# VH-VL binders against q9h9l3: the designs that were tried, part 108

Target 1, 176 residues: q9h9l3
Amino acid sequence: PRKMVAIDCEMVGTGPKGHVSSLARCSIVNYNGDVLYDEYILPPCHIVDYRTRWSGIRKQHMVNATPFKIARGQILKILTGKIVVGHAIHNDFKALQYFHPKSLTRDTSHIPPLNRKADCPENATMSLKHLTKKLLNRDIQVGKSGHSSVEDAQATMELYKLVEVEWEEHLARNPP

## First folded at step 7 (VH-VL)

Design ob1 (framework fv_amlenetug)
Fold by ESMFold2-Fast, scan of step 7:
Structure ob1 (fold): chain C 176 residues (1-176), chain A 121 residues (1-121), chain B 108 residues (1-108)
Amino acid sequence: as target 1 above (176 residues)
Amino acid sequence: EVQLLESGGGLVQTGGSLRLSCAASGFTFDSYAMTWVRQAPGKGLEWVSAISYSGDDTDYADSVKGRFTISRDNSQNTLYLQMNSLRAEDTAVYYCARGLYDWSYEGFDYWGQGTLVTVSS
Amino acid sequence: EIVLTQSPGTLSLSPGERATLSCRASQSVSDSYLAWYQQKPGQAPRLLIYDASSRATGIPDRFSGSGSGTDFTLTISRLEPEDFAVYYCQQYYSSPYTFGQGTKVEIK
């Protein structure tokens, strides 16, 4: 079947008042959790707000960061033609300025069987941190220093694997 | 700076309807889960409803299920709460609040000043 | 649903004293999914602590949170005049996301 990868991006604030989300780190892992890509990315616009509590990004990470245009090309080369798993993945695709086919996209924030396994309402949006703790018994995004996008991508892939068989069957019967 | 401004509250009779709005500014609205929390006069806080960053997933307290509908317009940076079949016990100040993380329901880090809804016969 | 019970209901203290506020859950809550809020009359709630022990931006270090499982505590090491308010705990471990009934910290 098609190859599958999981992605997690970190965004910083750019533009007026720092309210535009710009890509500043991207991590991609394969089905087994091996890292395929993990780079800090320099936005083309001035960074107003590092959002360090969530992003884990600090000024020091930008010194040798890959420029957005180059990073985007590298990332899209990895994603093209693969099933891409993410959590709230539309934010990642928006930051990448990229449209991945819906038929090849899996959003773990949007899979009712996954919420059901976590004893959560199927219609609720649950965080990656919550689902990972409930279903994998692991604490991610720990502390005040920001998130590890590698850790988040790995957790996202493992969460998807818990429902992969039943969800792929559902999608075959109900194409997106 | 993050700002949330509620509007639409007022006096309404039992069985009536109201639509509340929350205008958001100072952050990337379409990247955050949003919530409504209410507080009856002289009482504590009660979570009412939550909506995902995309608007595709919603959740409700049992007390309002089937009567209230949360929605959002990401193009206008606005959160809504449609309240139908209002009861006296729905009388409260209604606050909108932002989720703690970009696209999650972890805590509520910014709150609006609230809008008062009074339901009477 | 998870019911949060705060104690005491009212805490009467003088400025300079230590305040210890308790929040007990009817079921185990992940220690990372509990928040504390401060509310003054006529104002919206203000986030103090999230993930049980992390201070929100701009919150003075006299505020600290601790606890896990079913027992959580908010501590104010030395009360300032502006700290006399109502305090709420809230869990976001499972829907519905419930609040405690509040603890009023009032001047003695």
Scores: ipSAE 0.000, ipTM 0.459, lowest interface PAE 16.0, mean pLDDT 86

Design ob2 (framework fv_amlenetug)
Fold by ESMFold2-Fast, scan of step 7:
Structure ob2 (fold): chain C 176 residues (1-176), chain A 121 residues (1-121), chain B 108 residues (1-108)
Amino acid sequence: as target 1 above (176 residues)
Amino acid sequence: EVQLLESGGGLVQTGGSLRLSCAASGFTFDSYAMTWVRQAPGKGLEWVSAISYSGDDTDYADSVKGRFTISRDNSQNTLYLQMNSLRAEDTAVYYCAKDYSWGYLTPFDYWGQGTLVTVSS
Amino acid sequence: EIVLTQSPGTLSLSPGERATLSCRASQSVSDSYLAWYQQKPGQAPRLLIYDASSRATGIPDRFSGSGSGTDFTLTISRLEPEDFAVYYCQQYYSSPYTFGQGTKVEIK
């Protein structure tokens, strides 16, 4: 076991015309895929667009949701000092209003060996759905109810494990 | 409105001690790392010390290691810098600065107005 | 420690002109963990740019940052009277945090 977690967040639209992305759910899993955190999160401002097709968030999920400030504190405590794996993870960190050290961040959308294994161009940004189908033969983000951040976090960790030895050695020799 | 207010500066003799305080308001203090940065009169900025959101991790510039101790009281939203064995070269305006995240080694998005420490013989 | 060297030491310019400030690191600042601060006499520093090119909240778009590795640049496209100040770069890639010595932008 390494001090490594995978994270995936769901965002809703707030602000004028719903153009601002605000955190509304966060899931964190450990190295083995066990759930460490999974909460609906209440943004501090009015939700204009639930973006349900993508987020899976509905008004009922907000009734007993954890307020943003409290959820953020809980999440950051889990991420502290750990290697954090995500897919296009900069979006999750932005929604958390958080800066995680790049040396401890692993973004599966920007790992050349992973793309290579999937027969994709090394510098292309591939979707989590595509990489998971190609490399794990699993279909995620299926249906009309939106994405499951737990499913996405678990898939992200499994994808990283495919290149972990190679990529960690690369990073040790070429510090980010 | 984020506010950081330093206090405790003043004139002290070489070898003496002084404790600086920084009162924080307008943000969730216990969720962010905090830092002390100093600036000698007419000179540039020098990082002094940093502390994580919980107070469990601290770091110091080599010039102050063993002499200065950074600490925080999250219940009072206050950051401290205990300065011992002061030297003339410690003379500077001391700024309290908020790190961008829970851990240090990030940029400082807000700064206090500073408090002057003058060390003389 | 990573040493940051800023150049020039002083820029004498008029309002409306473009200012280009350089910050060079003694070793690579990986992931572009570099920030720029503005400081006016008697005032605390103010964060302008972080991660080499990201503008901090409330900072006018005339301020922009660029660069990677060892060479970084702060550009002020059209100097306003309030922009005459000292500018510092700072790396947060490696402990200890280090700042450049500063570039003073003064009125001609």
Scores: ipSAE 0.000, ipTM 0.471, lowest interface PAE 17.2, mean pLDDT 87

Design ob3 (framework fv_amlenetug)
Fold by ESMFold2-Fast, scan of step 7:
Structure ob3 (fold): chain C 176 residues (1-176), chain A 121 residues (1-121), chain B 108 residues (1-108)
Amino acid sequence: as target 1 above (176 residues)
Amino acid sequence: EVQLLESGGGLVQTGGSLRLSCAASGFTFDSYAMTWVRQAPGKGLEWVSAISYSGDDTDYADSVKGRFTISRDNSQNTLYLQMNSLRAEDTAVYYCARSGFEYYWSGYDYWGQGTLVTVSS
Amino acid sequence: EIVLTQSPGTLSLSPGERATLSCRASQSVSDSYLAWYQQKPGQAPRLLIYDASSRATGIPDRFSGSGSGTDFTLTISRLEPEDFAVYYCQQYYSSPYTFGQGTKVEIK
């Protein structure tokens, strides 16, 4: 069976001038795109900048949000031992303060065959929005009210499925 | 070589307390979740407790919750199980086991030899 | 809690035969978080299979796991003398991380 999930996190600005990215929402979907986890997460530090245009996070979402330490434990239980798919996923793992094995990590921003299918240079870092439009003919991250991490995680899984067979074969021959 | 060595088992009276230790070597202990599993004489395996790599998250089987406390000392590469209010039903060989992957609450890839705890009155 | 039921309780076979062991869960073990262990008398358990079908390091290819949801199977294609042991399944999908009661594979 497929033990693969896709993750997308939303971050808010904390620390001096809001330049530190802190986890404020995490969505995880299974292989079929069903939601396994979707919670607002309360950072341990004061939020300086909600970054609402991109994150979709507002003060109201923090009222009953799960504290970072608790949310992190829940998320890690879901991710550990699974193939985890994400887009620029190093940012998500950094916000989670988590190391996921590279052999079980799939970053759709760094899969050459995926870029090739989108008529983009194989070694370029393309945005999730661009790849989803090109390959799935779907618009995500629409409007100015912020991104949906559920929508982004679902799109990421669907993008990976387009190259799953050939990329898994590549990784088997060229282990990370 | 990965090694886990349990110690601290022995004979104890009902209502008593006992502390088990598991000395780990041959791997980066502070990167792995750890667990205790027990086996009563002639019976099957029973999961007892788990602890995250940092020690911040713990979990317990209902049968031991409130009586047992799992903890770890990452500076000493040692896992502990503090057992209080012991009952005859706690009589078992107690195994220390590693999760299998870093940060993993899952199948257990390395086990200690076990330490016998006998609770009698 | 998820209850795992193994069948048969005892399997009597001869070396060279195929062994098929069943593990049924009382509710779905999502993402196939299911492991199989071998235990010989006086020894600690040994991990054979994790994630329902992934063979652990050093485990011979005669051991294979399959299944998903509530039905899982451990297969030993051709029994060797050293394979006569007790086998346990375990789920790690949800706490408490329960084990089955075990299947004893014994010599006929």
Scores: ipSAE 0.000, ipTM 0.472, lowest interface PAE 14.9, mean pLDDT 87

Design ob4 (framework fv_amlenetug)
Fold by ESMFold2-Fast, scan of step 7:
Structure ob4 (fold): chain C 176 residues (1-176), chain A 122 residues (1-122), chain B 108 residues (1-108)
Amino acid sequence: as target 1 above (176 residues)
Amino acid sequence: EVQLLESGGGLVQTGGSLRLSCAASGFTFDSYAMTWVRQAPGKGLEWVSAISYSGDDTDYADSVKGRFTISRDNSQNTLYLQMNSLRAEDTAVYYCAKTYYDWGSLYYFDYWGQGTLVTVSS
Amino acid sequence: EIVLTQSPGTLSLSPGERATLSCRASQSVSDSYLAWYQQKPGQAPRLLIYDASSRATGIPDRFSGSGSGTDFTLTISRLEPEDFAVYYCQQYYSSPYTFGQGTKVEIK
């Protein structure tokens, strides 16, 4: 059977004034929400801004972090040939410097039926936090110490499962 | 480091019950699927039961279905196997294993505990 | 259910020799969802290979897996003293999740 996974990445600021987003953590979960991958990742460039409030990344997490090149290889091996679910997933793929086939990509920030279930405009880009609260009655990304990419990946998969049958049928009739 | 420590094994009479525990450390327990695998003395490995990260999805081998119940307590990082109506053929070393699970297809077992022996006799 | 048959049952070799272990499935194991484990007496199994050919973390490069469909092979290119153990294959393509009966690699 075709495998489906959900991904969520955390980025830190590198480059001038910390304006470049570089991968610093990646979490991948399977269909049932079980973790397949969860590692802190050391960017090849100097970290200027940890963006801790959102990323949850701190200096201590970088001490034994997996170097970007190695982590990228591990992650791509898991993603290749699978249906990959994410929220605003283009940002994750950009941080990974990776192109995933559109036909195997599912972005929960751009699924009209999902927004409809949440009583939101079909073409609006809703946050993962909002959709999870509205549709799953759960609060994620709580507190000021940063997000958990594992929690975000798990919520993303559960959101997709709410519309999976309808959306897969739509994609079969209207290939991307 | 990943560590899994099973306990609760022992000698039990046919028809009796036992509860096995597996204490997990060194990884985010509440984010991974877990499995019980057993091995009868001098025999090979046999998959027994699996549970998803949340505990909402469970699966069982036909040989134990209806008699065994897998469960987990994520607040205590502990996996359980409640074994009822035990039979002589349930005699085995029971291993706790960290797993990858997707749509009823287990990926593989990357870390195993040391095992706990269950002996069922009349 | 998919039945996995390992051969030979026992392989008697000396350190330094090459070991070739076979695992044959009764049905095609699609996507090569097959793993290999090593078990020493009195110890828990240890993952060696997953997805038929990917080495697990920390496993020496003398261990390699190959094959697809119904025929899979584990090769140990040059046996070390610590490699004498029982080896099991396992498929995770279809429930129930089955193991082979094991191949014992013993010292000659």
Scores: ipSAE 0.005, ipTM 0.530, lowest interface PAE 13.4, mean pLDDT 87

Design ob5 (framework fv_amlenetug)
Fold by ESMFold2-Fast, scan of step 7:
Structure ob5 (fold): chain C 176 residues (1-176), chain A 122 residues (1-122), chain B 108 residues (1-108)
Amino acid sequence: as target 1 above (176 residues)
Amino acid sequence: EVQLLESGGGLVQTGGSLRLSCAASGFTFDSYAMTWVRQAPGKGLEWVSAISYSGDDTDYADSVKGRFTISRDNSQNTLYLQMNSLRAEDTAVYYCARGYWDTLYSPAFDIWGQGTLVTVSS
Amino acid sequence: EIVLTQSPGTLSLSPGERATLSCRASQSVSDSYLAWYQQKPGQAPRLLIYDASSRATGIPDRFSGSGSGTDFTLTISRLEPEDFAVYYCQQYYSSPYTFGQGTKVEIK
């Protein structure tokens, strides 16, 4: 009965040589895949590398983007008290400068039963694209126009639903 | 049919400037990202600069940053590379190529120009 | 930056033989954003393979690409006379975009 959402963020490069990953888009979907939040976000630092091929973010998206501090407040209101599903979700939380309780966090890159269903080593870190193709027979992150964070969040939720019952029972017996 | 044709190469003195052009034909130029790649005599390939399909986003190799400017004129189907403060180590054949952030097809550099030689000497 | 190292530097073979060229990345090339190019003397490079394993339009099926992560391979199943050239790998996953130093395939 706890509410569950899935999140995916797109980051751009800021700082020296564009090596710092700064939040530039965030998408959040509910259990059924409906979009709850999807905004372009303006980093407080100069963007050195848009990483457009992966992020899908261009200078035009920044013109009316929500400033980071405001966007962060909006996002945290949605995440607080919910089970949050993501893929390699530590990167998303780092970009948000946010700590979500481990007991309410589900990372599809660290769920052994999910890898097992995909015929992958249980403790290996598999990409979202690979797991989605293997288990849902769907191609995501296609082409070179950049990734859709909405598409990625939706795929992440669907992947989690494949192991939800088994994994929630595991967590009840082995609390994080 | 689909081709890129470069021009503007030549001999220039250290500290000088040169502008390269690349004329595109046979495809929808404004739907593709474009790039410049160079090759010093007898050496390998080195990426120089890239520009998005709209011209709003550009990237540069550290070795040319602040000295070279990539630009495009989508109305004329032409890509440019403005080279300032040229150094002897900029001597190379400069290739125009189509690719990176392709909105219609799988990227990589699938179409290349013939190359234009830039020689920088004192 | 991602450094690509190709091996061997030179591959001396006869027509009809199989050529296997290696490209190793200093860090993972995610989504297999790796391409292979062929270059003949005095000519521009020609795209052979993109996305690690997809053959470019007009490229003969004797050319194949494989690999993921940090280890990639270009295979030419039966060398034809026109295949003797220099081959470059290139990653387009992370800026700056980088090329390997090249492998020369030459007649023995």
Scores: ipSAE 0.000, ipTM 0.468, lowest interface PAE 16.9, mean pLDDT 87

Design ob6 (framework fv_amlenetug)
Fold by ESMFold2-Fast, scan of step 7:
Structure ob6 (fold): chain C 176 residues (1-176), chain A 121 residues (1-121), chain B 108 residues (1-108)
Amino acid sequence: as target 1 above (176 residues)
Amino acid sequence: EVQLLESGGGLVQTGGSLRLSCAASGFTFDSYAMTWVRQAPGKGLEWVSAISYSGDDTDYADSVKGRFTISRDNSQNTLYLQMNSLRAEDTAVYYCAKEYGYFSWDSFDYWGQGTLVTVSS
Amino acid sequence: EIVLTQSPGTLSLSPGERATLSCRASQSVSDSYLAWYQQKPGQAPRLLIYDASSRATGIPDRFSGSGSGTDFTLTISRLEPEDFAVYYCQQYYSSPYTFGQGTKVEIK
C-alpha cells in the first residue's frame, strides 16, 4: 500500500445520557485534499445528544443520512490497504468499530517530529486546532456551530505532509 | 446572567403528589441538558433525574424510577419534575441545575436556590 | 453504579493552610468526567472544577484539581475564611450520576 488517505469523523451521543459516541459523519480525503467520501451517517440507536457545538450535526442532517451498516461498508472499502492519517484516530476507528493495522496508521496527535516543528513538547498530545494554526497559519474549528470534518481531514493530511519523509524513514527503521 | 428559580415545593402527605418547576433565564435553554439534585436535611447531594437538551432522553435514580417524571418546555424555558407516590425519604431541598456542555451531558455549572419538599404522614 | 468515596470526612484547618481533599471511584471515570462543588450552609452548591482539572469561570486559582482513573484530588493552596465549606466530588461519566459523601473543611 502506497495510497494514503486522511479521515475525520463526527460523533453524536447515544445510549444512557448520550454518553456513548456514535458515528454521525465521516469525511475522507486523498493525498491532495480531494474529498473521496463525505456523508452524514444515521446511528442504529436513538440520538440523545447531537453535540452540535463540536460535531456540527443537527436533526436536519439525519433526514437523508446513510444508515451506519451501509456507511461502514463504504468507508472500510476506502480505508482497506491504505495508509490512513488522522488526529487522535483511535476515536474514529472506535466509532467505525474497525481495527486498522498499526503499520498503516498515522496519528498526527502522536508524531514527535510534528510537535518539535510546532515548538511543543514532543511527547505532548496537541490539538488539531493548535497544530494547524502554528504550522499552517490556518484557523479551523472556529465559532460555536461545530466542526467541519472535511476541513479537519484536509488539515490533518497537510500536517502529516510536513513530516512525511522524516516519519516514514523513522517507521522503516523502527517498525511499529 | 444565568438564573434558575425553583418553585412548587411544600408540605405533602405520604402517597401524595407535587409538581416542581424551574424557570430558566440568561442562556439558550433548548441547547443544554438539565438536572434535578436533592439534599435531605443534614445530608449530602443525591442526583434525582436528568433530561437532554431536546427532551428526547431522560434518566432517573433508582430510588425515584416509576414515581418521578422529568420534562421540559423549551418554548417557555421551564424544567419540571412531577413527583408521585411520595415517601418520607423524599423529604429534601430540590435543586434545579444546568449542565455545562452545549448539547452534551456534563457537570452542573449553575444551580437554583432550591425548593423544600417535606413529606410527612 | 460508580461509588465515590471522599476522605477525610472532616478537615479542621486554619486560614492560610493548604487543604487536600481526596475522591476515589469504585471504577475508572473515563475521560476524567469528574467535578468538584463547594457548598456553604443555606446555599446551593457552586461548581469549582470540571473535567478533573479545569477551573470553572470565576473560581480563584488557589483551587486546583488533579487525578485520573479512580483517584482524584482537590487542593486549596491557601485557605481563605470564605473557603470553609463542604466539598463534593461528582462523576458524570456513567449513569447514574453520583456524588461523594462530602468533606467538611472547618475552621480550627
Scores: ipSAE 0.000, ipTM 0.475, lowest interface PAE 14.7, mean pLDDT 87

Design oc (framework fv_unasnemab)
Fold by ESMFold2-Fast, scan of step 7:
Structure oc (fold): chain C 176 residues (1-176), chain A 124 residues (1-124), chain B 107 residues (1-107)
Amino acid sequence: as target 1 above (176 residues)
Amino acid sequence: EVQLVESGGGLVQPGRSLRLSCTASGFTFGDYAMDWVRQAPGKGLEWVAEIRSKAYGGTTYYAESVKGRFTISRDDSKSIVYLQMNSLRTEDTALYYCTRGSYDYWTSGYFDYWGKGTTVTVSS
Amino acid sequence: DIQMTQSPSSVSASVGDRVTITCRASQSISKYLNWYQQKPGKAPKLLIYDASSLQSGVPSRFSGSGSGTDFTLTISSLQPEDFASYFCQQYYSYPLTFGGGTKVEME
């Protein structure tokens, strides 16, 4: 019913010591899991560390990748005014250099009822892989190619749907 | 619930050694960088050491004041981070906090969870 | 090492006041700066990361600004629970370094 999307980004290491996370891929799916956006993104800074075992990003993906400024504009047009679901989503927004309203943000790493359904302590920060295995009986982030941001965004939306009614009611009574 | 529980502090004479432990629970320990931050009585915060996740190479970093004397290590199977402190000095007297780096372990620059700390007193 | 200098070292204020704390880096650190709050006998708590991003669960009266060498933490309308010490911290390069702290005291 509400305009809702799920996002997952892959980041590479840039900046001093390679410790800065720079956007290198972004996937956005709609409520039903259909892909609305999925592009490799070229950071404006030199890539120090591709973090391939996690990000799935390789040098080849940067060939013809969309420049950050252009990709950011495209992504923000999709996110603006929508409820955005993600897992540890503050990292994605940081990489996008974007502020999304708290009232329209849903972070599946910080939803107590979701952890409770997974038999985890309500205020623990559980990985997307763990929650997806426990609640959806699905293995994600498998193999040597790194993570698929499409797969992660789809899993994140499905996880949110498990608690959507309960959590939206909670947020209506307890606005952020 | 994310918990970090420090242990191993105590009273020790200058020149001796002490090992601190921090047991983590409530999150996927192996995905996070872990840090030690200390605070001398009545003073401010001083970062001591960091150990990155294995995915980021398991690299270690130290403040100049402790280089060559302290060693940070981790056991991901037990969800424990250690701080081995050798050649202790009176200046090492402080409350030692264990901290978790950010969720995105490769952007471990802020500390979103802290333990209650364990006290180390170095005196004769 | 990058030195972080906080001003003032202490400030006396009343409930409802606007309080500003500044932090200066000895070299440019872009936006790689965090702010923490510490109450007596308690561990520090993250308030703001990346100079201006508010940590989840932190009241909106806290805000951060700045880039390069000069940074500010602002509390727009001081509440009783805000009497505490505040620390900035850079993560541009190792070693990570904290400011000396600012104690916000009841006037």
Scores: ipSAE 0.000, ipTM 0.454, lowest interface PAE 18.8, mean pLDDT 87

Design oc1 (framework fv_unasnemab)
Fold by ESMFold2-Fast, scan of step 7:
Structure oc1 (fold): chain C 176 residues (1-176), chain A 123 residues (1-123), chain B 107 residues (1-107)
Amino acid sequence: as target 1 above (176 residues)
Amino acid sequence: EVQLVESGGGLVQPGRSLRLSCTASGFTFGDYAMDWVRQAPGKGLEWVAEIRSKAYGGTTYYAESVKGRFTISRDDSKSIVYLQMNSLRTEDTALYYCTREYRGYDWSTFDYWGKGTTVTVSS
Amino acid sequence: DIQMTQSPSSVSASVGDRVTITCRASQSISKYLNWYQQKPGKAPKLLIYDASSLQSGVPSRFSGSGSGTDFTLTISSLQPEDFASYFCQQYYSYPLTFGGGTKVEME
């Protein structure tokens, strides 16, 4: 079986008025929740809006941050050939300017059995915070100091594990 | 041709409310962010509020002096942007301009302005 | 908030003069600054965007320069239609802020 990792990224605002979302942190954890990668990433554009309430990113984090092109190379080396789990993961891939094969992608925001376990409509898009509270009885993204991408990646992997056997069997019968 | 026409201004007592409207024509309204900028008699320009296009989340932004009192909104089907002004103060007295934001890859401008509508807050 | 300090507040000039208006930001705004012209009783008109880019239809006697905190608008040879007020505006971050304005008056 292929190795599996979970990813979560944080964005800051770049460009005029901070309207462009640029990658500023990426966390990747393995199947057991151990951190494989967690770096602050310096966007190639000037940061206008740190979006700290959501991103958790502050000016001091950028002082020694890894430049985007270098970080991207490191991240892609970890993701390539692996099953990658995320929540609304297309946003993470967009920020990385990266295409990951659909056959190796698992998006916890679009897994009907997971919603069913949470007593939510199978076709609804539920937040990571809601699913984690309902299924793992754990509060994430608490407070006003921003989200922890490590915490989010770990929660995402644990959520996927709840439906892994069922969902992998479904994908084997219905390849994307 | 691009046109922005403001309306809804008038004389109002402190503590009351007014709603300003700006009707746009000559461009695809829904693709643009819209802003309100005011100018007190004989004074300079002060940015008031912005509403982004739905493609960029329809998010709203306010100057600190109006935050909590003013609400910017839009109706793309009618090509109108609104400014709901509550708890008006004498210092809100100004000519209120509606502006269109033109966004390039790495810049943002107010490329078209209406004539403005006058709001006078006085007892 | 980013404060935009514009100087001078007014200047008296004659046709043919070189006029320089300065705008200073309280923190670095990169190049995210626009200049507007406003004639009495009229709405402002965009002159220069992105610190130094001339808006289509604006005469070449207008030019902008600067980056970071210090910006300049220059009118190389003042014409009668240039007697007006001029405003700088930053769009680096919210809230958007304007300079206090510079009135260019006939001497």
Scores: ipSAE 0.043, ipTM 0.614, lowest interface PAE 6.1, mean pLDDT 91

